VHH binders against F-box protein At1g48060. Designs and how they scored, part 3

Target 1, 365 residues: F-box protein At1g48060, of Arabidopsis thaliana (Mouse-ear cress) (q9lnf6)
Amino acid sequence: MKPQEEEEKNENMARKRSKSSSSLSIPLDIATDIFLRLPAKSVVRFSCVAKHWSSITTAPYFTNSFETRPNLLFFFKEADRFFVVTVPKPNRRPNESVSHTSSQILDSYQTPYPKHSCFTIKTESVHGLICFQRGTKPIVWNPTMRKFKPLRKPDKSWESLTVFLGYDPLERTHKVVAMPCDKASDECRILTLGSADQESWRTVKTNYKHHPSRGNRKNNYGPCRCINGVLYYLAEIDRHRLIGKFAFLGHSNVKNSLPMWVLEGEKKGEWSTYNFLPLSHYDRRLEFHFKLIGITNDGELIYVPNTVFKTFEVIYIDPIRKTFSLVKYEGVADKGFRQRNGLGEDKPLRGIQYSPNHVETLLSL

## First folded at step 5 (VHH)

Design A17 (from H8a with S108E; framework vhh_6qgx_2)
Fold by ESMFold2-Fast, scan of step 5:
Structure A17 (fold): chain B 365 residues (1-365), chain A 123 residues (1-123)
Amino acid sequence: as target 1 above (365 residues)
Amino acid sequence: QVQLVESGGGLVQAGGSLRLSCAASGFTFSDYAMAWFRRAPGKEREFVAAISSSGGYTFYTDSVKGRFTISRDHAKNTVSLQMNSLRPEDTAVYYCAAGYETWYSDAERYDYWGQGTRVTVSA
C-alpha cells in the first residue's frame, strides 16, 4: 500500500501551484547564475517556490546550459517501483582498486511499466534522457525529473522497429530516430523533442536500403551511440553486415578472444580489428559474473555485475594497454542498502540496468 | 529458437534419488539465472530451487533444503537438480526456467520455460 500512498502524494505535489514572484528579492541574472550551480533536485525544489524562478528554470537557455558531471547511473525494478541510483565516477589508476564512500543519490518512485521486458532494450543515456520502447511505441524517460513521455507510433505499418536517441549540438535538441527492423528500408522517422503541441514524426530517406540490428535483450551495450551529433549503429544490407562508424564489440567462436572494430580515422571510415587477452587474464569473474555495458572516451571497457548481494564493484579494462582498474562502492546495494530501502535483506539485486555516462537534465518532457 | 528440454523424471520409491537435467539452447546460457519449479496434482506451481547467472548463489524452498542440490554446467549449457531422500509429497511435474531480469522465486520474472518432466514418488 505504500507505493499507492506515494503516488497520491506525488500527484498532490505535481498539482501544487507556484507562489507569487513578489516573494523574491534576487535579481534575475543573479538567480540564473545561482541555479546553474545547484544540484538538479535543489533547482526543482526552488522553482516551485515562485513563478519568477520557475520562468528561469524552464527557459530553453537555462535547460540547455544546465548539466552535471557525468555519473554512473543504474536502476532496477522491485514490484511496481523504480529504484534509480546515481554514483560518481572516482579517479582511477591502472592496475589499482579504489573504494568510494561518498553518498549515492537514490531515487524511488512508482512506474507505469511493470514488465521487466520494457527495460531490457533501451538506448544509452543521451544528454540526460533514456529511450526505451513498449511494443512499437517509443518512451522517453528523464530519470532526474521522474518523468516518462510515451511518443506516438512512428509508423502504423511497421510491425517491428528499432529506436535510437541522439542529441543535435547545433539545435540543442534531442532527436528520436525510428527505423523498421523486419525488412530492409531506406526510410526512417525522426521526431525532435520540444513543445508537445509541435512534436511530430517526419520522414527522412537514407542513401541505402538497410536493416538495422535487432535489439537483443542481453545486449546492454546497445546497438548505437551518438557522438558530436552523429548517430552510429549496426545495420545489414541484404545478408552482409555493415558496422557503423564506432567501436564495436563483437562475439567470437574462439573463447579466448574478443574482436573489436575501432574507427581509427573518422573522416576516412577505415576500421582496425583487435584481438585482446582473455577476460580471465584480468579477473575470472568477468566471463561469468559481469556484463559489458559500454566503453569510456579513453577506450576502456566497462564491466558491471549481473547480480549484486555483498558488494557493488565496477571493473574497467584497457584492452590495448592490457591494464585494468576496479571501483568498489561502499554502502551501495549491500545488505544495509537493501534494509534501508525496504528490499529483502537476503535477496540479491537482479535485472540491474546501467548507464555509464549519465548527466542530470531539467528538460521537460 | 530458444529451447529448454528437461529429462530424468520417472517413478521412484520413497527414500530414493533422481537427477533432473535441463538442456538449454538458443540463448547465452551464462547470462541467465536458472530455476526449477514444480506443479503437484491439484496444486498450483511452486518454486523449488534456483541458481544465479554467476553460479555464486543458490536458493531452495524450505521443504527441499538439504535434500536437493541445484548446479549448472556452462560448457554443456545444462542445469541439474539432484533430488535425494525423495518423499511422496515431491510428486509433481518439474519445470526448468531461465530468466535474464529475474527474482529467484517469482515465476512471472522468468523468460523461458520447458515443457516439464514428471516425477512420481511411491510410498
Scores: ipSAE 0.000, ipTM 0.129, lowest interface PAE 17.9, mean pLDDT 69

Design A18 (from H8a with A107E; framework vhh_6qgx_2)
Fold by ESMFold2-Fast, scan of step 5:
Structure A18 (fold): chain B 365 residues (1-365), chain A 123 residues (1-123)
Amino acid sequence: as target 1 above (365 residues)
Amino acid sequence: QVQLVESGGGLVQAGGSLRLSCAASGFTFSDYAMAWFRRAPGKEREFVAAISSSGGYTFYTDSVKGRFTISRDHAKNTVSLQMNSLRPEDTAVYYCAAGYETWYSDESRYDYWGQGTRVTVSA
């Protein structure tokens, strides 16, 4: 069958199933427990079956409790379609590597943003949501629900800005933080997602005038993260002392470690230093073929290939235990993947962006 | 001239062990990652195991992890695959490969290949 005919048949089946299940009785607690153990796509599909089940999957308790184990998400655009791939980090012994043949999730859908250069500035995935911007307008994206929410401009007078996404574990809400980046400033704007329609951007001042670091195509990992309600990000106050990078690509010297300045929250600055061993410590050729894209929640560095052609391999390094693992993801970027998704076989995948620590969320935008 | 010569193949009963060896010549062995690939009758070639140029890091396909051990000897220019707890599904021709690139499971990244050695595991 053609895809449209299949969709129509599936919709008809869903309607028939919904009518049939209108008399189905299942305890709320049991249904909630079952749904919390299902993949997000299954939960979304089942929420279309009955109003009773939809009331469970949209309830704040369920949406706040439903998070999958963190995975690596990457996405790219080809011919006006998004391709979103999620792969797990498999269990492995120290210094062993494996081929992984299951559990990857692929999603493909029409992009609402037709420009080739989408997501010019992207945040780390935070409790299932990713924030990016178009010019000075932040946009929050839920990859699981395939939903985008444009936000109001944080400030009309800012010619350029940086956006960060964080999560408040006490309120169980996402917060979007915006700062100007065209000059040193101590101002930022904060917005809480899911707040009343009347709420606007709140102004907060930092203790220091500074230049926040911006994510870009060359810095896909963007060294910012939210831990226990505190946003940590890279910034410049004195550019000879306060800017650090975790990138090891293209450096041939024995010392590929840089000090990093960290601003704790919106009112505190703190010095922090990380020394990472270069990839050449593990194997001399790796730093020419792999790039750092981030850190897992359990402290492993994640490296991905500079070019994704017919195979997809990821390197996980524990810098404290000094362990190295290479994982090959079968069925990603290979001939079957490309044929199944209508992709050409003669060129590398382009414009790939990565999000470590992605969890699925059913949060409505 | 570059050569990779495999040895140690043969017939073994399920649950048994075999040790494959590969002798390398004609290139700077210590600069290359070494790997074993296999091809079962009627199937395509698949990755089995690899060892980094330094010998410090090893890579295995899921189906052989915990049963096979890859090692290398820089003094003898050899790479070995110790195969324990063999299964009928391990029946294949096993190939030694050497590659300068860091894509250890991607066969297209290997510059040099041996002729292969046959392993048959009876039920």
Scores: ipSAE 0.000, ipTM 0.328, lowest interface PAE 13.0, mean pLDDT 69

Design A19 (from H8a with F59Y; framework vhh_6qgx_2)
Fold by ESMFold2-Fast, scan of step 5:
Structure A19 (fold): chain B 365 residues (1-365), chain A 123 residues (1-123)
Amino acid sequence: as target 1 above (365 residues)
Amino acid sequence: QVQLVESGGGLVQAGGSLRLSCAASGFTFSDYAMAWFRRAPGKEREFVAAISSSGGYTYYTDSVKGRFTISRDHAKNTVSLQMNSLRPEDTAVYYCAAGYETWYSDASRYDYWGQGTRVTVSA
């Protein structure tokens, strides 16, 4: 694969074009069409070349129309820096294991939260944004734009909370949902991302007093998923597991009721693996070396190594067809990767957080 | 300096047994997965067996399952391959390898290799 080389060549061609011909010679509709077909990094570079290109790439039409193919994103901290890696799910035959030359650019930058030790991702990337917590304060992150947006505390009295990120496809807005998790509650706080005057927490009530479930540290799977404007999350009531759901369709929160259902026979904290063949069905050794971190939009389970030292491999399992594929990502975690990024060669990469189904977005926070 | 030293090769009749041993030095043995590969005359190197860093899991190529057993001894920094019911097609030079990996059958995953020990199985 040559995506990094292709992107660098495209950026060089853009710089050459900006020097040899005026960007004003290209009609705005054609320029917009071209930019929608470029990688996000190339679009950002072009935006820096001419003022009217910046006006295109920041317009709501462009940002709402800009989409990339979903990837697996993972990140880790070393000292005061974030290291962010995205890798694609390659096309392959059923039960085929492949090597993929990773051309995704490792992004590295200073974290604004160097002393915080407990960054946790409880949900997938949602339309290009990732939400995590610093104590009881939610933070929305745009990995593409390298921007972090701390939000106001959802409730001053809550000692512990869980945050979920969802997307309303009709209004094309992200919504952040916060719930207390140290005690049973029927109250949620919801905030719609936008201008500061629109970003305020509102109260919504659920059908039952419940506890949102947190993913096991060993399993590292998120307790929720947002699909077509509906947020699904794992919850508990008095020794019973439930799946909660919250609809983000439109501004309608008038009825403020969330349907919930009991998962008969499900183990607490392990519902996502309960109905599927274990890794030992494919190979006994894999259960000790891989952990489940999520599911693709195509319905494949994603397993990553418990330890990432000199190689990076991902297992994709189709639980319905019962097919297994191991993908080796060349150029990730190896000596060249570590040397290029100033990483030590003596120890595994630590504290890795994973977010499946990540797409790039140019949305301003 | 890292070193892997194989021993135990030799000549045996079909149906016989051999035990190969590999002594490791110069690295933290318990952190590494260990494997055996072989190369027959005129053929490319192929995977035979692997054992996880903990010793809890083993992996074998189909042609040796039920006949070969891989084991390790952390106290002695050794990995062993017990070969039973040997066949003429098992004739090869056997190599010990060490790597920090989960994809055990891929030779490119192994950081350290021994010089090999020769096994000849007569018909």
Scores: ipSAE 0.000, ipTM 0.149, lowest interface PAE 17.2, mean pLDDT 69

Design A20 (from H8a with F59W; framework vhh_6qgx_2)
Fold by ESMFold2-Fast, scan of step 5:
Structure A20 (fold): chain B 365 residues (1-365), chain A 123 residues (1-123)
Amino acid sequence: as target 1 above (365 residues)
Amino acid sequence: QVQLVESGGGLVQAGGSLRLSCAASGFTFSDYAMAWFRRAPGKEREFVAAISSSGGYTWYTDSVKGRFTISRDHAKNTVSLQMNSLRPEDTAVYYCAAGYETWYSDASRYDYWGQGTRVTVSA
């Protein structure tokens, strides 16, 4: 062997060893791009492999840029344990019925709150977070990270209140809005999630004395939706039912007086606008067995069963194209599902709550 | 006394057509979803087609979409299955089923069943 051939062999071995380590030495920019395209569970799993990768997934840029495709989330509580199921909306042709077997996300974990009632009064899912109430205290929940954050009581004198969750796209922060619901008022409390200084309640006034909808006050949140930094909610003024409008945009939150828009007298809400045909048009029994829970970002209505026993089926309706689709989710609520999750087989699942358009978020609470 | 009575089965050559009928009695027909299931020799019972109680929606298994058509007649209390472009793989005993709280393909959700009618498709 010549000395030059020995040096070339040694260099080739070093190059081969360097290439074999490439899976652990991926450049930061390429790793960031890959992680932004992965499901949240995969991101969390990979962040546990190396501190280098964990520094990417905890950085504010990454957490603010991370988004997933919206899914249907449903959850329920059995004793002191939370069960959270996420299912996708499958691709399908108009008026097609399908059985869906793709992987679903199922999590089960201990809750810090054993009383069922604290999970029935909740907001819609807003940029990956859901807000509950325990009496007059709001609790923010991140289903992806399995974390709950109790907030301070918004007002010591309020005997009852309603909480709304919104997102401010300019500040890229979540806002929690609390309003009294036992009498008409022009006061609300706002809290911005984030640093401890931002998590103090501040008082703002609406331009009308009103109170949020009484319809579902005992068991459910009132109807509301946050669109582009504006919260829309059902309210009452002098016994007239109307839709209130509250802006989150940064400069509005500096003032102690904010406008409330009275859009229309006694409206049916968002779902009535898109529901051109009742479920009885397709099958008269469906109106008694399914309930409307919301609308997808694609403009389809989502109906879910009132009772979940041995099967889980979802109806998607495009109200403009007048198309009907029935989706059966295999492996949900069946014997195998119940056995692997330590659930009884003799009774329907109880206290099921739903959130359409849920996205996963890695935001720390 | 609830009864579902199937008819229209028989022997047909591949590419041929058959029309199955199911006559229902003993219950309020217009309140029930109706379905057809089949069982081939040596196989489990499988879903074929269903029609809602109102007749406003129909469901089909993938292998029969575009070939089979389910319909119902409330005045005659009948449900029918028109089978076109038949294949040897369609050979089975076909069962009519009725269910109050049923949705398409889950056999366990159907309350009442007929005794079946035999369909044989020759190559």
Scores: ipSAE 0.000, ipTM 0.258, lowest interface PAE 13.9, mean pLDDT 70

Design A23 (from H8a with Y57W T102I; framework vhh_6qgx_2)
Fold by ESMFold2-Fast, scan of step 5:
Structure A23 (fold): chain B 365 residues (1-365), chain A 123 residues (1-123)
Amino acid sequence: as target 1 above (365 residues)
Amino acid sequence: QVQLVESGGGLVQAGGSLRLSCAASGFTFSDYAMAWFRRAPGKEREFVAAISSSGGWTFYTDSVKGRFTISRDHAKNTVSLQMNSLRPEDTAVYYCAAGYEIWYSDASRYDYWGQGTRVTVSA
């Protein structure tokens, strides 16, 4: 059979299949426009109702075009259940204080992983996905779809590692970056999500042997984020010129500023730094009550309470304009919230993890 | 004895200006955040503006932002509210409040309150 004749036959078959579905009451283009304007939960619910709607929500055009406004996501574990809460990032003017009402927790479901190894180390939310570790094995999580995908171990010889999640805006793919942290190294492993062939770990070298910082230290709340294909993280470099052997490249002045580092693409190990003001510049008491958890896509620093008991407040700081905003989320952590979700009223919420810039995604894992 | 004493209220035409002042005594003024709240007839008390203990940052409700300016003077133990471009909707009793907590727009978190000063804006 000649290729042209074969192609024409296949096109005619596809057109006939498409036309057999044209008995639908709403045109496909109009339905797609409507669904792109709905919250992800509504889209997921509708995709379960009819096969035709499922074909819309799984199509590459729809999944690539589906956008939600970035939110702050936080999650915690109580007994064997996982609680996921998403709060909106309100439109705010500089130095504004705002109250927002939220009537319920977004999701609550059973934890899929052993207690001792899950949710203690995790990435920022990147285009709707979060990556965390079970030992030295990375796991990618889609909170919208309630799906977890374990990945292969990046390197069998690494005793300890840190994982970062990034997004390539040109390829429209997520990339997982793994670095050893038990010793200084110039090697990274990178894996692209999407296909079995692309889900193989490959090696990339940095310009310097260094240790990535996990941000787990009380006085090291430096942000880690991916902006336009560039991964920002804290690191430490060994040098013989210090007191004994070592210098913290990311440790220049914790009281006055927190430095950030950049790994540009896969090919360049170019580095840059950025500093910002401490909370005590705005109010002396804030540094005892709030901790830095990340940066918004608008370049605002996000601070959350050290302890969440009966109220939930978030601080946003623009470090360039030196502006401060405080947001209170009504119906979060209060008596009504706890009663509706079967939580005790006498103790703070425990083990809370935060992810800024969370966007809902329908990406299949 | 802790006291907050408001002054500067009165009658003003729409588009006019007033400056409210609050004199604080009986506590370490520099340790406390200061705020202004108001209550219009038949309405609940609402937040207007707040200033941090350091004076380094300020908060305003949307309806007054760009028109009102809060400031404090540690040497005089006073907090002030400069109200410009006043509207009939700004008519209320204005209350000065002092609180040790960081949540500025939640009235329940303020330890000390003044008796209030009346502002009336006519059309």
Scores: ipSAE 0.000, ipTM 0.329, lowest interface PAE 10.3, mean pLDDT 69

Design B01 (from E6 with T57Y; framework vhh_6qgx_2)
Fold by ESMFold2-Fast, scan of step 5:
Structure B01 (fold): chain B 365 residues (1-365), chain A 122 residues (1-122)
Amino acid sequence: as target 1 above (365 residues)
Amino acid sequence: QVQLVESGGGLVQAGGSLRLSCAASGFTFSDYAMAWFRRAPGKEREFVAAISSSGSYIFYTDSVKGRFTISRDHAKNTVSLQMNSLRPEDTAVYYCAAQEYVTIEGSTYDYWGQGTRVTVSA
């Protein structure tokens, strides 16, 4: 068991060591290595010490190489303030404990967007970024850097749209995909973040006129996944459910048409191949106190409370390994948390949005 | 400094009852989930019951549901396991365990007691 863990750690270290920085001076190379191993908050803090260090932490190589272990992210708005909470997922390796105090638990800052509804329609967290909408205008958000980037409207004639966020691993860029959702269409708009000419919306056509699933706007367990530069999403044509795909392999590699498959047997996102134990198997109360919000890249199901009042507990289930963990996060939602953050002690936290696979990124928007 | 001290084990006939207790010290008891595991001779350690740090959620393995009851007393820093309708297959050494979150995976628990032996005769 332990020899297999050591092999995995050695492989991960070898991959990190394969990154080249041979053009940098010795002090820069050393500083870069150190900063890549620090938490994002520490990197931001130390980048203020010297202009030289700030140059390292804003360089594309550094920002493209910096990623933290995935955490559970949740956020909510009270008045004009944005509250962002990140908590670590339990470590499931033997003899490894979860430390809640070692993670960024809370951040709070002013939001430029006053309406709560702007935050209820959002994408999954993709390589540290989340996209939400103000009407038909997409807004990219970096929770780590506390930065918002409003984008131009994808199409002035669209009365309603849905947005997907993906990542191109070859270009190491985020792609924003917009589709109309009030009428069947074969038109998509795509925008690449961070590229001067590619930050304009371009048109790509799908093979068929279709409606993208609105589940991405309402559900935290999303009808889309981005894997190896391909976005998979749920859609409908003539009331039949389909899976569409969109390739993010660079502008020249983006097809003007997309293949689509009819969704077979996966109605309502059910896993028919596996016999999963219901929450009631562990405790009957769990089924009405918790809701499913998503699945991790490792295949764990994540459940959160329907109401967050004085305690915050999360359930993690691995349906293949048949493991169950109920984790209480200290210092979240309790009296001390509320008092320190100017929140009412007698009110549930409202309008909470979740992301099960959030990593921190230093990417400049 | 962390100590879990178990008591209440013994020999009992099938159909009988025993109450196991575990006294905890050296940590903030109310911050920790508590569990009972057992190990029969020649078998791996298996999950029996667990109770969340708040006491709000309680979990049992299928073979003990309806027969065993886990509880905790924050004033006494104690977790208890009331075992009713005991069967010969319940014969094992019972261990008290503690960690920050509830899980059925024994290998993730931070602290363990020395164990107390329960023998159920036919």
Scores: ipSAE 0.204, ipTM 0.699, lowest interface PAE 4.9, mean pLDDT 72

Design B02 (from E6 with I58T; framework vhh_6qgx_2)
Fold by ESMFold2-Fast, scan of step 5:
Structure B02 (fold): chain B 365 residues (1-365), chain A 122 residues (1-122)
Amino acid sequence: as target 1 above (365 residues)
Amino acid sequence: QVQLVESGGGLVQAGGSLRLSCAASGFTFSDYAMAWFRRAPGKEREFVAAISSSGSTTFYTDSVKGRFTISRDHAKNTVSLQMNSLRPEDTAVYYCAAQEYVTIEGSTYDYWGQGTRVTVSA
């Protein structure tokens, strides 16, 4: 037997022991190792069984060590309820276009929708958290733990602002950044999530006055991205100038291609333009039925239907390998999904929001 | 007025080949994606293969990849399915379908043929 096969067998035995009643009193070190290898919902379930195990799943070491592969998260409101669904993304296949049906739904739940809440303006998913903006008040959301945390307003005098969510890999903390967006400014407010001290906004000045841009809710790719502790965002110094180093996607009016400005050589601040094949290259009518919602951490473009009725198909395009993947997710939007969720069968799902790079996190808000 | 007419079905031995053809009329063929679906005895209709309106993009269900090839001819308004290395489990009625954009979801297809029967003997 190969050493890898023996290790996998030992891991399976450990998992079985953690799920049995005879394993209620396992040592903390062993329990921690087992839990880091379980899906998030299984970890949450076992944390509810024993108070001793909840001390492991809330410890900073465990929460900072828990990682999952990015998945597609989407959510929507219907009447007084908030619906959340997580599905897996397909494996990337070099130089091969694929189509398949996926029967996997990783998580699906519903909660009451808070009155006067508006979740249409949001950040990208950053290390498992998403930040919504209700007017000028940020609200941090953990979809895995099903918890919302409203934050204090960054500045009482700001009538309009843009919120960014980032992660500091050295400190292992999330940071919320707010900037006014109705005028050029050098002021920003930063808040570090945590409970060591009372959470408060601190003032930081940027090295120049600028005007950050807001994302488009129809496209769901947001105003910024966080890569290795650095926020990259679209902004203006004047109406015709973009500042700093950034990446953006847009339509080409000239060559029927999608131009994309990409940061290369982060330390040098080098940029390149990549012209990718438009959706119409694969099928002339797809652009009338699908919309771009973002790009994966692996550089794939994600398109979803403009209307989700009784089926849910997603298009994944690798612009470098020039491959096209079409995935149908069974159990999403169909009759069974609607019956389980108390949804009507005669209307399309409306107002769906997407997060293409969502990982699970056990962080307490 | 829109019509899809399949042909080329029949009886073949395992390991053999068949070529199905679908003749389209009553719509602008070059604007439509075309697909083949099949229904085996006692089973539901399943996706087999699709080709985009331009012909540049093709899709196959896992069980037929490397064995089946879908193609289209805009001059003749036809879509074809070349089936090689046929297996008994490929026995089904094969249906041609048309939709304005490429999709593997059968319920979204606007136009369907009446089907052609393929029987693969052991």
Scores: ipSAE 0.236, ipTM 0.702, lowest interface PAE 4.9, mean pLDDT 73

Design B07 (from E6 with I104F; framework vhh_6qgx_2)
Fold by ESMFold2-Fast, scan of step 5:
Structure B07 (fold): chain B 365 residues (1-365), chain A 122 residues (1-122)
Amino acid sequence: as target 1 above (365 residues)
Amino acid sequence: QVQLVESGGGLVQAGGSLRLSCAASGFTFSDYAMAWFRRAPGKEREFVAAISSSGSTIFYTDSVKGRFTISRDHAKNTVSLQMNSLRPEDTAVYYCAAQEYVTFEGSTYDYWGQGTRVTVSA
């Protein structure tokens, strides 16, 4: 190196020290707006790239404002591994059937809960969280973040209990509600998820002693639903009285009808019936191969296969517009799916649980 | 014995029409959904059209919508595919298939015919 070149290099280093770098960084507010518009998978990936972006995705404003479009989530366990699949309801014309080639999330991870029975009693997905129970302990699950949070027993004296998950839109917090189910009671326990100060069970008295309704093996529809911060569930005060406002879909012995029961007015206990066309209207044998799992937020009935072997097709029916759509989800349950995920090809996927209207949340547990 | 027998294939100029028929025997035709699949040279088998057991629910692949019409005749135990405005891309062996419910997933179909060849020249 010539002495003149070394002096020029030293001057350049001094100038870099005395002047700030003109590196363009995206302003925090603009980055936040961009991230709020991205799918959760993309947000998680970006948060792993830089600490600056991770600070956005963990901020309470962001986590409280982050919303995704509702999707169908299903999950199952094979050996020690949990498989979580999230598929969208694709946009389509009335009575149009489509093949959908992109799955939004196919996630696979080890679960600390080895028994299938842990998932047989669960809540509907509520603002991105699902609650299930292991014995008398509730467990809150965030499928997006791959996090499980076991909670303390609500009451040490309760021999059996039922848990429900709700969301309080005023406080923007999830609440877990526990009730005894072995006897009629006027007490429930409520726990608010969040700070340690709020994560304690509180006792709340109800106006009546009641039993949460238990599903039987022949008619086991979801026992509750949370709508706009109000928890709706079936309960017995006496033989002929139900609590809450609940819409129930079921089978009927009357041809060409799928009855929907709506409880009109909580104090009256009155039910209204609405008749929709059954699956057999669209195809005689569909009712033997598909089961109803719920309703989308825009009012479409969701039917899934009784057996998921090498294909995954979902039926969406708008009962008011009388439209039928069959959606095939490519890359789900097929030979390639099974081979990529270390699953056997000889057996149907077993113990599948479904959650309609699942949204993704970045909420810390 | 279950049997599906296709007929009506042949050579046609682009813009022409063909009508394929499938005669079904050996099962209760009115209880089964019927479908047409095709396999072009060097490609995998793809869905074309399906019709439910009652005939009230019908599916088409996007490339044939508005050009092809599937129908069934319970008195004759036949399913038909009317193909209009044929394109060179429609050149394939066309297969008739049956299963208990309407679906466009080929691996779920229980019964298959031997196929009929359709060649569309430019």
Scores: ipSAE 0.120, ipTM 0.641, lowest interface PAE 6.5, mean pLDDT 72

